VH-VL binders against f9uss8. Designs and how they scored, part 27

Target 1, 221 residues: f9uss8
Amino acid sequence: MVLTDIEYLLSYLEAHHVPTIKKKRHTYLTYHGLAEHYTYVLKDGIIKNSIILQDGREYNLSYIAKPDVISLLRDEVSRSTDQPFNVRIESEYATFYQVNRVAFWKYVNSTPELQNYVKNYYRKKLSENILRLQRMVMNGKKGAICAFIYSLVDLFGRKVNEGILIDFVVTNDDIAGFCGISSRSSVNRMLKELRTDGVITVKNHKFIIQDVSYLLDQIAN
Below, E stands for the ipSAE of ESMFold2; O stands for the ipSAE of ESMFold2 at other seeds; V2 stands for 0.75 times the mean of E and O plus 0.25 times the DockQ between their complexes.

## First folded at step 10 (VH-VL; framework fv_romlusevimab)

Design rh2 (at its last look DockQ between E and O 0.09; V2 from the best seeds 0.00; counts 0 for: pae O 12.7 > 2, placed apart)
Fold by ESMFold2, look of step 10:
Structure rh2 (fold): chain C 221 residues (1-221), chain A 122 residues (1-122), chain B 108 residues (1-108)
Amino acid sequence: as target 1 above (221 residues)
Amino acid sequence: QVQLVQSGSELKKPGASVKVSCKASGYTFTTYAMNWVRQAPGQGLEWMGWINTNTGNPTYAQGFTGRFVFSLDTSVSTASLQISSLKAEDTAVYYCARVEEDIWSGYYMDVWGQGTTVTVSS
Amino acid sequence: SYVLTQPPSVSVAPGKTARITCGGNNIGDKNVHWYQQKPGQAPVLVIYYDSDRPSGIPERFSGSNSGNTATLTISGVEAGDEADYYCQVWDDKTDHVVFGGGTKLTVL
């Protein structure tokens, strides 16, 4: 049977009886800058990558909402490395395969299919990050918020009678962190403007997008 | 503990003025707007409006744009309602209540003051 | 302006279930909050966002909201539940808070 790269990795880990751990919402799997002896692979759940800035603010990098390796930024041989991000659980629970770092890279280096996964992983992540940089550089604050909201459609969007429900809770602090905006109140003001313009509304702590075309127009602005 | 403590009951003559105070404690005063709600004897709740505690900008409900003034003293975490040219119809209990001005909050009032009875009689 | 309609009163026997309705045009699209006011006291929030309970509110208080009707449900009604109950929404067209007229719950 032909598997996608990630499906192959998951099957490989299951076949080798790699243990799993489970973490609850708003706890951290890893912390930026602290030594870690494991590579983690998301099995299910939703996590957020972030960095704590010098002034204490959290800068949010991405969500991972589908199975994927949490990070492969460090060398292949070291027993432990400083972690590149904070990883916080955003779903009620998340489950991770926990693989010793050295063992993980030995698996990869001895298995052509896993080598292909890693090569495609880096290509994919590099392309995604270049696109994120372009969106942030080319858009003002309003455009960045619109781009962020639009990005949630693919991750969490569900069609409902009122529009597209983003079936995931985000806060003004989270949005500020993804958009590089220094204040929660600035985010709130811009979201209220979008609501007044009929672009979004809020029901039970979640966005409903009522005008997707508006979001797309702001991204190109 | 989060509290809103209002000033005591007032007995006034028609044409006078009254100031009802609402002192907040146990939370960051400027993160919540302050609402004012009126309840005439035997009647339901009537929203009078709110004041943004960061900016001092009031919003008044329809019918409350004249004799009613909301104000703040942020140095002592206090919101105030002043009613001028009092009329017999102003006899009511006046409540302050906080609301988080965040589009995620849904604008519910989670903490209320104990109420201040204002009686206007000849 | 947006209007919320509540029945003036509801009577229920102790231990039974009380249902207090709040009617409004497409109220199911709005976030409904409920307050309890006992005689001589300030209102207390008992339900927010249609169905969420604040800390300290017992599970026998529940809420629902769909179509043109929101409902506050109190199971196992006790004498201490005798109060006036108000529903409330925020109207985004006017930027105003809107209260229902109130419902007097009598336990008999």
Scores: ipSAE 0.061, ipTM 0.622, lowest interface PAE 6.0, mean pLDDT 88
Fold by ESMFold2 at other seeds, look of step 10:
Structure rh2 (fold): chain C 221 residues (1-221), chain A 122 residues (1-122), chain B 108 residues (1-108)
Amino acid sequence: as target 1 above (221 residues)
Amino acid sequence: QVQLVQSGSELKKPGASVKVSCKASGYTFTTYAMNWVRQAPGQGLEWMGWINTNTGNPTYAQGFTGRFVFSLDTSVSTASLQISSLKAEDTAVYYCARVEEDIWSGYYMDVWGQGTTVTVSS
Amino acid sequence: SYVLTQPPSVSVAPGKTARITCGGNNIGDKNVHWYQQKPGQAPVLVIYYDSDRPSGIPERFSGSNSGNTATLTISGVEAGDEADYYCQVWDDKTDHVVFGGGTKLTVL
């Protein structure tokens, strides 16, 4: 009955009566201001991390679809506090533990199991960021879209008779933001090409991957 | 139940202003853009534009960039259309319709308000 | 700007099949949506994605889209189908919604 490190963290927060907050779809969880004093841990729901570029475009960083700490050190990554850093709820609702930042680090510093969580968290996030950079830097637009779609398999993929169902609605705007594409029309055209070529199809606003090999072939390596 | 309920019909004189409201219920207001469509008597549907309910950024169709203003009150899930300096040619039924976005296409309007008749006459 | 062309009217005898066309340059590359508007009522979505039906729309409504023409087909036409029908696309270059001019279906 050994707990995973995230299960341990959640049990620890419950044992310490850490309060929760609930946010609805497409509202934002702010990590600065009054929320700057808090560390948030996702309990339930799906969120999207993003950055607002100087020209107003949204660059999407990642989804968090399972319990995890939202962010430990956003300010150390950004060039200033003026650069907005958004956490948007993508599920109907999301629930977060709200723990004081100083208290959170006191818990970590006194608890070896939480120290292991934090070490694994940083390793995981570094690896994810390297892979994200590869997607953006090493591909043309079509390759980036294919890499992004492929990355959704681990998050939302479910085997069905028709192929691999991505059990989550991902919009053209979201894809544009994940792939660094400024034009919705470019995303639409490339997705239409993938559909016409039998690589993906759409059912109930969700897409199904029918040809994984094609996606992999388009990704620079 | 997903529903869009519009304000009642208006009778106005030329030069006045009118505000048409559209209250949404049964869904998360900021997840769908709000479209405004007008229909003059005996004529077809004319797209006026839409407002992104998450950012508040409006897009106006050609010919609707001056006297027509889209706005939101997200605290009460309401989109509004304000028409200033009313002219006789503004006489029409005005519809709100939510705009669904999906991975493949632009938008289609799955839910419409009942319409608000604005009549401009002396 | 992108233009959709519909015939202004179509007449069909009860029980027969009505076909309402929507013409556009390379419309087959776009997703076409169809709305029914009965007199004095708001429009109702009857087809989206060229050929998909919302729940509550009978199977006798169907759609197709290829080349330069999308078609709404109503088989077994009933008096209650008498309405105006509009096609619609979203033009992703302009971020604009485009409606056709509408077709009045008359059941004779």
Scores: ipSAE 0.000, ipTM 0.481, lowest interface PAE 12.7, mean pLDDT 84
ESMFold2 (binder alone), look of step 10: mean pLDDT 94; pTM 0.956

Design rh3 (at its last look DockQ between E and O 0.89; V2 from the best seeds 0.00; counts 0 for: pae E 2.01 > 2)
Fold by ESMFold2 at other seeds, look of step 10:
Structure rh3 (fold): chain C 221 residues (1-221), chain A 122 residues (1-122), chain B 108 residues (1-108)
Amino acid sequence: as target 1 above (221 residues)
Amino acid sequence: QVQLVQSGSELKKPGASVKVSCKASGYTFTTYAMNWVRQAPGQGLEWMGWINTNTGKPTYAQGFTGRFVFSLDTSVSTASLQISSLKAEDTAVYYCARVEEDFWSGYYMDVWGQGTTVTVSS
Amino acid sequence: SYVLTQPPSVSVAPGKTARITCGGNNIGDKNVHWYQQKPGQAPVLVIYYDSDRPSGIPERFSGSNSGNTATLTISGVEAGDEADYYCQVWDDKTDHVVFGGGTKLTVL
C-alpha cells in the first residue's frame, strides 16, 4: 500500500521504536523560550500552540488536531534550542513520539521520504499562517471571532440537521486568545450577538453554526 | 456558600403593594441575571421574567408587563420584585433564581432562593 | 408559544427505575434541564444540558433528549426521591424560559 507522507513518518518512528509519552488535558508539552532538546510528533489527540505576549496575555496561534510534527523551527545546527511556542493539550489525553532533535534531523537527512514530508510540512505551515494572518489582520473584533469560528469547521465540523456542529469544546478565554481580544466579557457579548442574529447556537456545550454565509460575509468584507 | 436569601412571607389585602427582596451572596452579582418564578398554590412553576444585573434592564414574560416591576440595588447585591394593586390571584410563592449571563450557560437556574409566600385575602 | 408536556404522575416501586418524560416539538434541538421540588421547598437543579449532573446529585439520576422527547431517568429509586419534577428549556424564538407542567413521582 502507498503511504501518505505522515503515514510514512509514523511507520518510520514505530519501526525505529521511538518512545512515546502521554500528557493529560491542560498540561503543557513545551514552553516558549525554554530549552528543548526533543522533536515531538503528535500521534493522537489535540493540542494548541500559543505564545505569551510582553504584557502577560496568551496569544493562541493554532490547533493541531491530527498526527503531525509539533514544530520544526529548529534544525540540527540552530544557534538556539528555545521552543518557539507553548504547546498545551486540549483533548483528554494526547500521545507524542519523543525523539532527540539532532537524531530526528539525522533521520530526515538520510531518508528521502522524510525529506519530502519536511518540505510539505513547511509549505503547509506557511500557507496556513499566511491565511491566518490575512483573516485576523483585515478584520475587526467581531470579524476575527467569525473567522475563528469558521476556521473550526475544517478541524472539528460535522454536518447535523441543525447545521454544522463544531465537535470540540472551546472557551471564551481560548477565543479571546485566538482573536487578540483582551477580555472574556467582550467575547461573551459578541457571541451572544451572533446567537441573537441566528448565526450560532449552543447544544451540549458546543457550537452549532446555523448561518455559515453570515460568518463568510464578516470575513470577506 | 453561594446563596439567595429572600424576604419573609407577606399577608396583604387586595389593592396593597408588596416588595419581595432577594439578596445574593458568595458570587459576583453582576455575572448572573436574576429570574423571578411564580408558583400559585397547587400549581406548577411559571416564569415571570428576569433582570440583567449588569445593566439593570428587565425582561418581562407575557402577562407580567403591568403591575410587576423588577429592580436592583447592586451596592448590596439585591434584586427586588414589586407587585402593585394586589389581587387575590397574586397569592403564590415567589422565587428568585440566577442564570449565568455566559454564552455557554444554557439558561438553567442552578441556585434558587427559598421562596416568599405572598397571600392576598380580603 | 413553545409548550412542554409532562405526565401528571409516575409511580414506581423502591429499587426500580423511574422514567419521567418531557414532550415538545423538536425538543431534541433544545437543551433540557430538570428540577426536583419536594413539598414546601424550592426547586433544585438535578440535570442540565440534557444529561449533565450538578455536583452533589447522585449518579442514579440521568437524562436523555432526542426527537420530540426528553427523559429523566432515576435508577434504584428511594423514598427520598418522591417529589415533583419539572423539565425546562429556553425558547430562542421568544427569548422565554419555558417549564413543563410537572410530574409527581410516587414511590410505592
Scores: ipSAE 0.412, ipTM 0.742, lowest interface PAE 2.0, mean pLDDT 89
Fold by ESMFold2, look of step 10:
Structure rh3 (fold): chain C 221 residues (1-221), chain A 122 residues (1-122), chain B 108 residues (1-108)
Amino acid sequence: as target 1 above (221 residues)
Amino acid sequence: QVQLVQSGSELKKPGASVKVSCKASGYTFTTYAMNWVRQAPGQGLEWMGWINTNTGKPTYAQGFTGRFVFSLDTSVSTASLQISSLKAEDTAVYYCARVEEDFWSGYYMDVWGQGTTVTVSS
Amino acid sequence: SYVLTQPPSVSVAPGKTARITCGGNNIGDKNVHWYQQKPGQAPVLVIYYDSDRPSGIPERFSGSNSGNTATLTISGVEAGDEADYYCQVWDDKTDHVVFGGGTKLTVL
């Protein structure tokens, strides 16, 4: 009977007949710096936010793995409609509500439950950005990898006999982009060191965390 | 085309030595460890160990220390197995097989050499 | 020290389904790989990571792994499938490769 913030948003969009679009793995929903007139709300699937730097490196910012708004950095009166991030589909498919940006903010401004969603959204994103900054700034490279792997527990973690399974495939390139490490080879070497130390292992292309305490000890917090 | 080509079959007497070579082509030699696998006549596959092709560090399985030596010549993308003080029990087919050294590798052997038969008889 | 156990042989009629087992303590916690070896030939990888199929291996080959048993399944068995089949894991305690003893598949 009582809807959570995101459940309320999804039901509101359905009641207003907001259309959906479907995108395939490794295609882009939006690109950083290009004009965009829609607000997108993830209905199902997993996406990755990133920026491609001038030197060609991809700097990865976050995953969105549950229904949520893709970005709220532009309101209805903003002079710029530039998208803040590249948004790439990481699941086989992802489905999005596509709503006109100005219309979306009109919905929010007239609806207290949606205003509450937006307040909680910003608080959540601020907390996530603080953690991301700690991972990138206050740890050495191995510590950044440990913090990143630990951050996947809340998104994809599941207890199994071997430890905590991260039920999602992550590549060395993706990890390099999240951790600010220059090369896939450097990530590979550090991951092999963690395996040798009994901290992590691999099952069916996915991480198993065997020693979560070690990961926490490497984090500067 | 990724390929492992082994040296030809050998007939040896007890007490002699033999060197089996395995030449790799079609891939970056140092990205895959080279495994050695023995198969005695009518028997199953027996892992002998592997050599890290980037560092040259060998790892030998239990029972394959002492007389068995893995080596590399990275200039010609070749791994070698040397067996000294040959015994009749060393009669077998010897395979090389690669395993990717990437963290995400499950330690499976995707490419095998054709095998080298070593026969030890009086 | 980790041991994999396979039946020495399995017989199956043409067109039926063959199931080749690989037993090990908590093998479901490990990644299981399977090799086919025909007489006089080198082994060929047919399944890796329990259930993944290399390019060129027919969809008739499939794999599963849970508890103490991994299984290689070959549906619609053909005479050309007669071979020895080996399972293999990596033992993380010893840092060693471990092979099963092999199973001879006979189509009759």
Scores: ipSAE 0.375, ipTM 0.711, lowest interface PAE 2.0, mean pLDDT 88
ESMFold2 (binder alone), look of step 10: mean pLDDT 93; pTM 0.956

Design rh4 (at its last look DockQ between E and O 0.91; V2 from the best seeds 0.00; counts 0 for: pae E 2.5 > 2)
Fold by ESMFold2, look of step 10:
Structure rh4 (fold): chain C 221 residues (1-221), chain A 122 residues (1-122), chain B 108 residues (1-108)
Amino acid sequence: as target 1 above (221 residues)
Amino acid sequence: QVQLVQSGSELKKPGASVKVSCKASGYTFTTYAMNWVRQAPGQGLEWMGWINTNTGNPTYAQGFTGRFVFSLDTSVSTASLQISSLKAEDTAVYYCARVEEDFWSGYYMDVWGQGTTVTVSS
Amino acid sequence: SYVLTQPPSVSVAPGKTARITCGGNNIGDKNVHWYQQKPGQAPVLVIYYDSDRPSGIPERFSGSNSGNTATLTISGVEAGDEADYYCQVWDYKTDHVVFGGGTKLTVL
């Protein structure tokens, strides 16, 4: 059977007996700016990438909710590199392959299928970051929140009688960090406006999207 | 510790007025709306309404528009219920209870005052 | 406006399971909260968001909500569980809190 790029990578790591580590919710795998000798590959679970800005605010970059490499931003030969992100576990547990950074790149450089994974990885991440920049630059704050909520549909969406349930818990602080909004109070107010307009509601601490068209109309193209 | 302490029981005659106070402590007063709940003797809980402690805007349940007035003194973290032109039917226990002013709030009352008994008797 | 219906009373033998219902049109779409009130005392939150239990509430208390019925379940009922139990929702259309009429739990 033909494996997807990520399935090939996971099979390759298993065949080479790469060890795994397991982390609990709200603990950190890596911290921005600290030296790291390993490349991590998510096996199971959900994580959030973030950085801390100079003013102390947390800027949230992405969720990773399916198997994928955590980061590939540095050169291929250095024994260690500064980690580009804080990586926090958002699921109850997450499991990661832990592979020596130099060894990982040796695997990639000798294996055409892994080279293809890396090319597609960079293309995917570039596209995601371009869309994220559009959300931050081309929308007002309310439009950014709408874009963020809409982005959760593909990751966590499930159809229910009332609309689309986002089967994942996010906080106002998390949303503020994803949307470039300075305070949880501003997020709270805008979410209340969307509820009043019949666009979203809450069931058991999770969003239900009642009007997807409204969300899309608020997002700049 | 979060706490709501209400004023003492009141015995009043018909036609008088009463003010029930509810003093909050242990939290930021303006981040929680204050609810008022009535319970007549032998009866269930009856929601009277709430007051937004940040804006001072009250919302009154049906049947509580008129003689019932919610007010605030934010300098002492106190919400008050004024009942004018008291009737025998106003005999009840009056509770304050807080609800977080948050999008994620399901509007549950996590902290209640001890209750204030108002008795209206001739 | 929105109406919550509870049975006036429920009787259960000690050690058995009590189930107190709260009926409402499409109540499964709402977040249901439950309060226990013992004689002469203020109500105490025992379940919120259908099934979440506040700190200090025994694990014997649980809740569920689907369709037109929410249910408070108390397993291993003790004499100390005798109380009135109220369900409550918030109706976003009216911006009103709604209580059920209450259910008196009797432990025989």
Scores: ipSAE 0.310, ipTM 0.679, lowest interface PAE 2.5, mean pLDDT 88
Fold by ESMFold2 at other seeds, look of step 10:
Structure rh4 (fold): chain C 221 residues (1-221), chain A 122 residues (1-122), chain B 108 residues (1-108)
Amino acid sequence: as target 1 above (221 residues)
Amino acid sequence: QVQLVQSGSELKKPGASVKVSCKASGYTFTTYAMNWVRQAPGQGLEWMGWINTNTGNPTYAQGFTGRFVFSLDTSVSTASLQISSLKAEDTAVYYCARVEEDFWSGYYMDVWGQGTTVTVSS
Amino acid sequence: SYVLTQPPSVSVAPGKTARITCGGNNIGDKNVHWYQQKPGQAPVLVIYYDSDRPSGIPERFSGSNSGNTATLTISGVEAGDEADYYCQVWDYKTDHVVFGGGTKLTVL
């Protein structure tokens, strides 16, 4: 049987007895700007990448909800070891392989299958960032919220009788941070408008998307 | 300490009016809608409606759109229920209860006033 | 309008488990909240969002909701649990709160 790129990476790390660490919800794996000599690979759990802006606001970049490398912005020849992002655990627990950054790149450089993983990783991340940029520069605040909610479908979506359940708890503060909105009250108002229009509703602290086409129309316009 | 304190019990004759007040303390008054709930003697809870404490917009349940008026005095964090043209059937305990005006709110009433008994008899 | 149906009474022996039901069409798709009311007192929230407990409510109070039935479960029932219990939902179509008719729990 042929392993996917990530499956190959995970089996490689297991075969080499790479140690794992476990972190609890709302603790940080790494902090933006602090030196770190490890590459982390998510084994299980959900994390959120963010940065702290000059005005103290936390700007949220992405969730990682499936096994993947946390960041490859620094390689073995990089002059800085500073972490590019804050990484916070959003699930009850998350487990990470912890591998020395230089050693990780030695594995990659000597292993064609891992080189392929890295090439696909960069293509995927570039595509995600291009879409993120389009969302931010082409849509107003309401459009950004719609785009964000829609982006959760591939990560956490599950069909239910009422529509698509987003099987993950997201707060107004989190949404504000993803959408570049400075107040949770503005997020709250726009979410209420979407509910009034029959687009979304709430079941047990989670979104249910009732009208996906509405979300897409707000993004496209 | 979050608290809702209601005005005292009232004894009224048919045709009179009554005003029940509900004073909030220990929280930001305008972040929670104020509900009114009626309970006739030996009966269950009956939702009368709510008032948005930020905008002052009331929503009345079916059957409560005529003689019942919700109002606010935000300067003293107080919601009021006015009942006009009182009838014997208005005899009940009247409760205020708050619901957070938040999208994620399940519209549950986490804090209740102690209740105000209004008795209408000749 | 949306209707919630509760049995008018439930009896249980001390130390046993009480189950109070709240019926409604597709109630499993709704967020169900539960209130306890003792004689002469205001209602007190005991369960919200089907199964979450407010601070100060003991773990022996639990809730579930699926299909057409939500259930409040009180394990290890004590005499102090004698009260009326109400279920409640919010109906987004009408923007109205709906209460069940109430269930009197008797501990015998």
Scores: ipSAE 0.341, ipTM 0.687, lowest interface PAE 2.2, mean pLDDT 88
ESMFold2 (binder alone), look of step 10: mean pLDDT 93; pTM 0.956

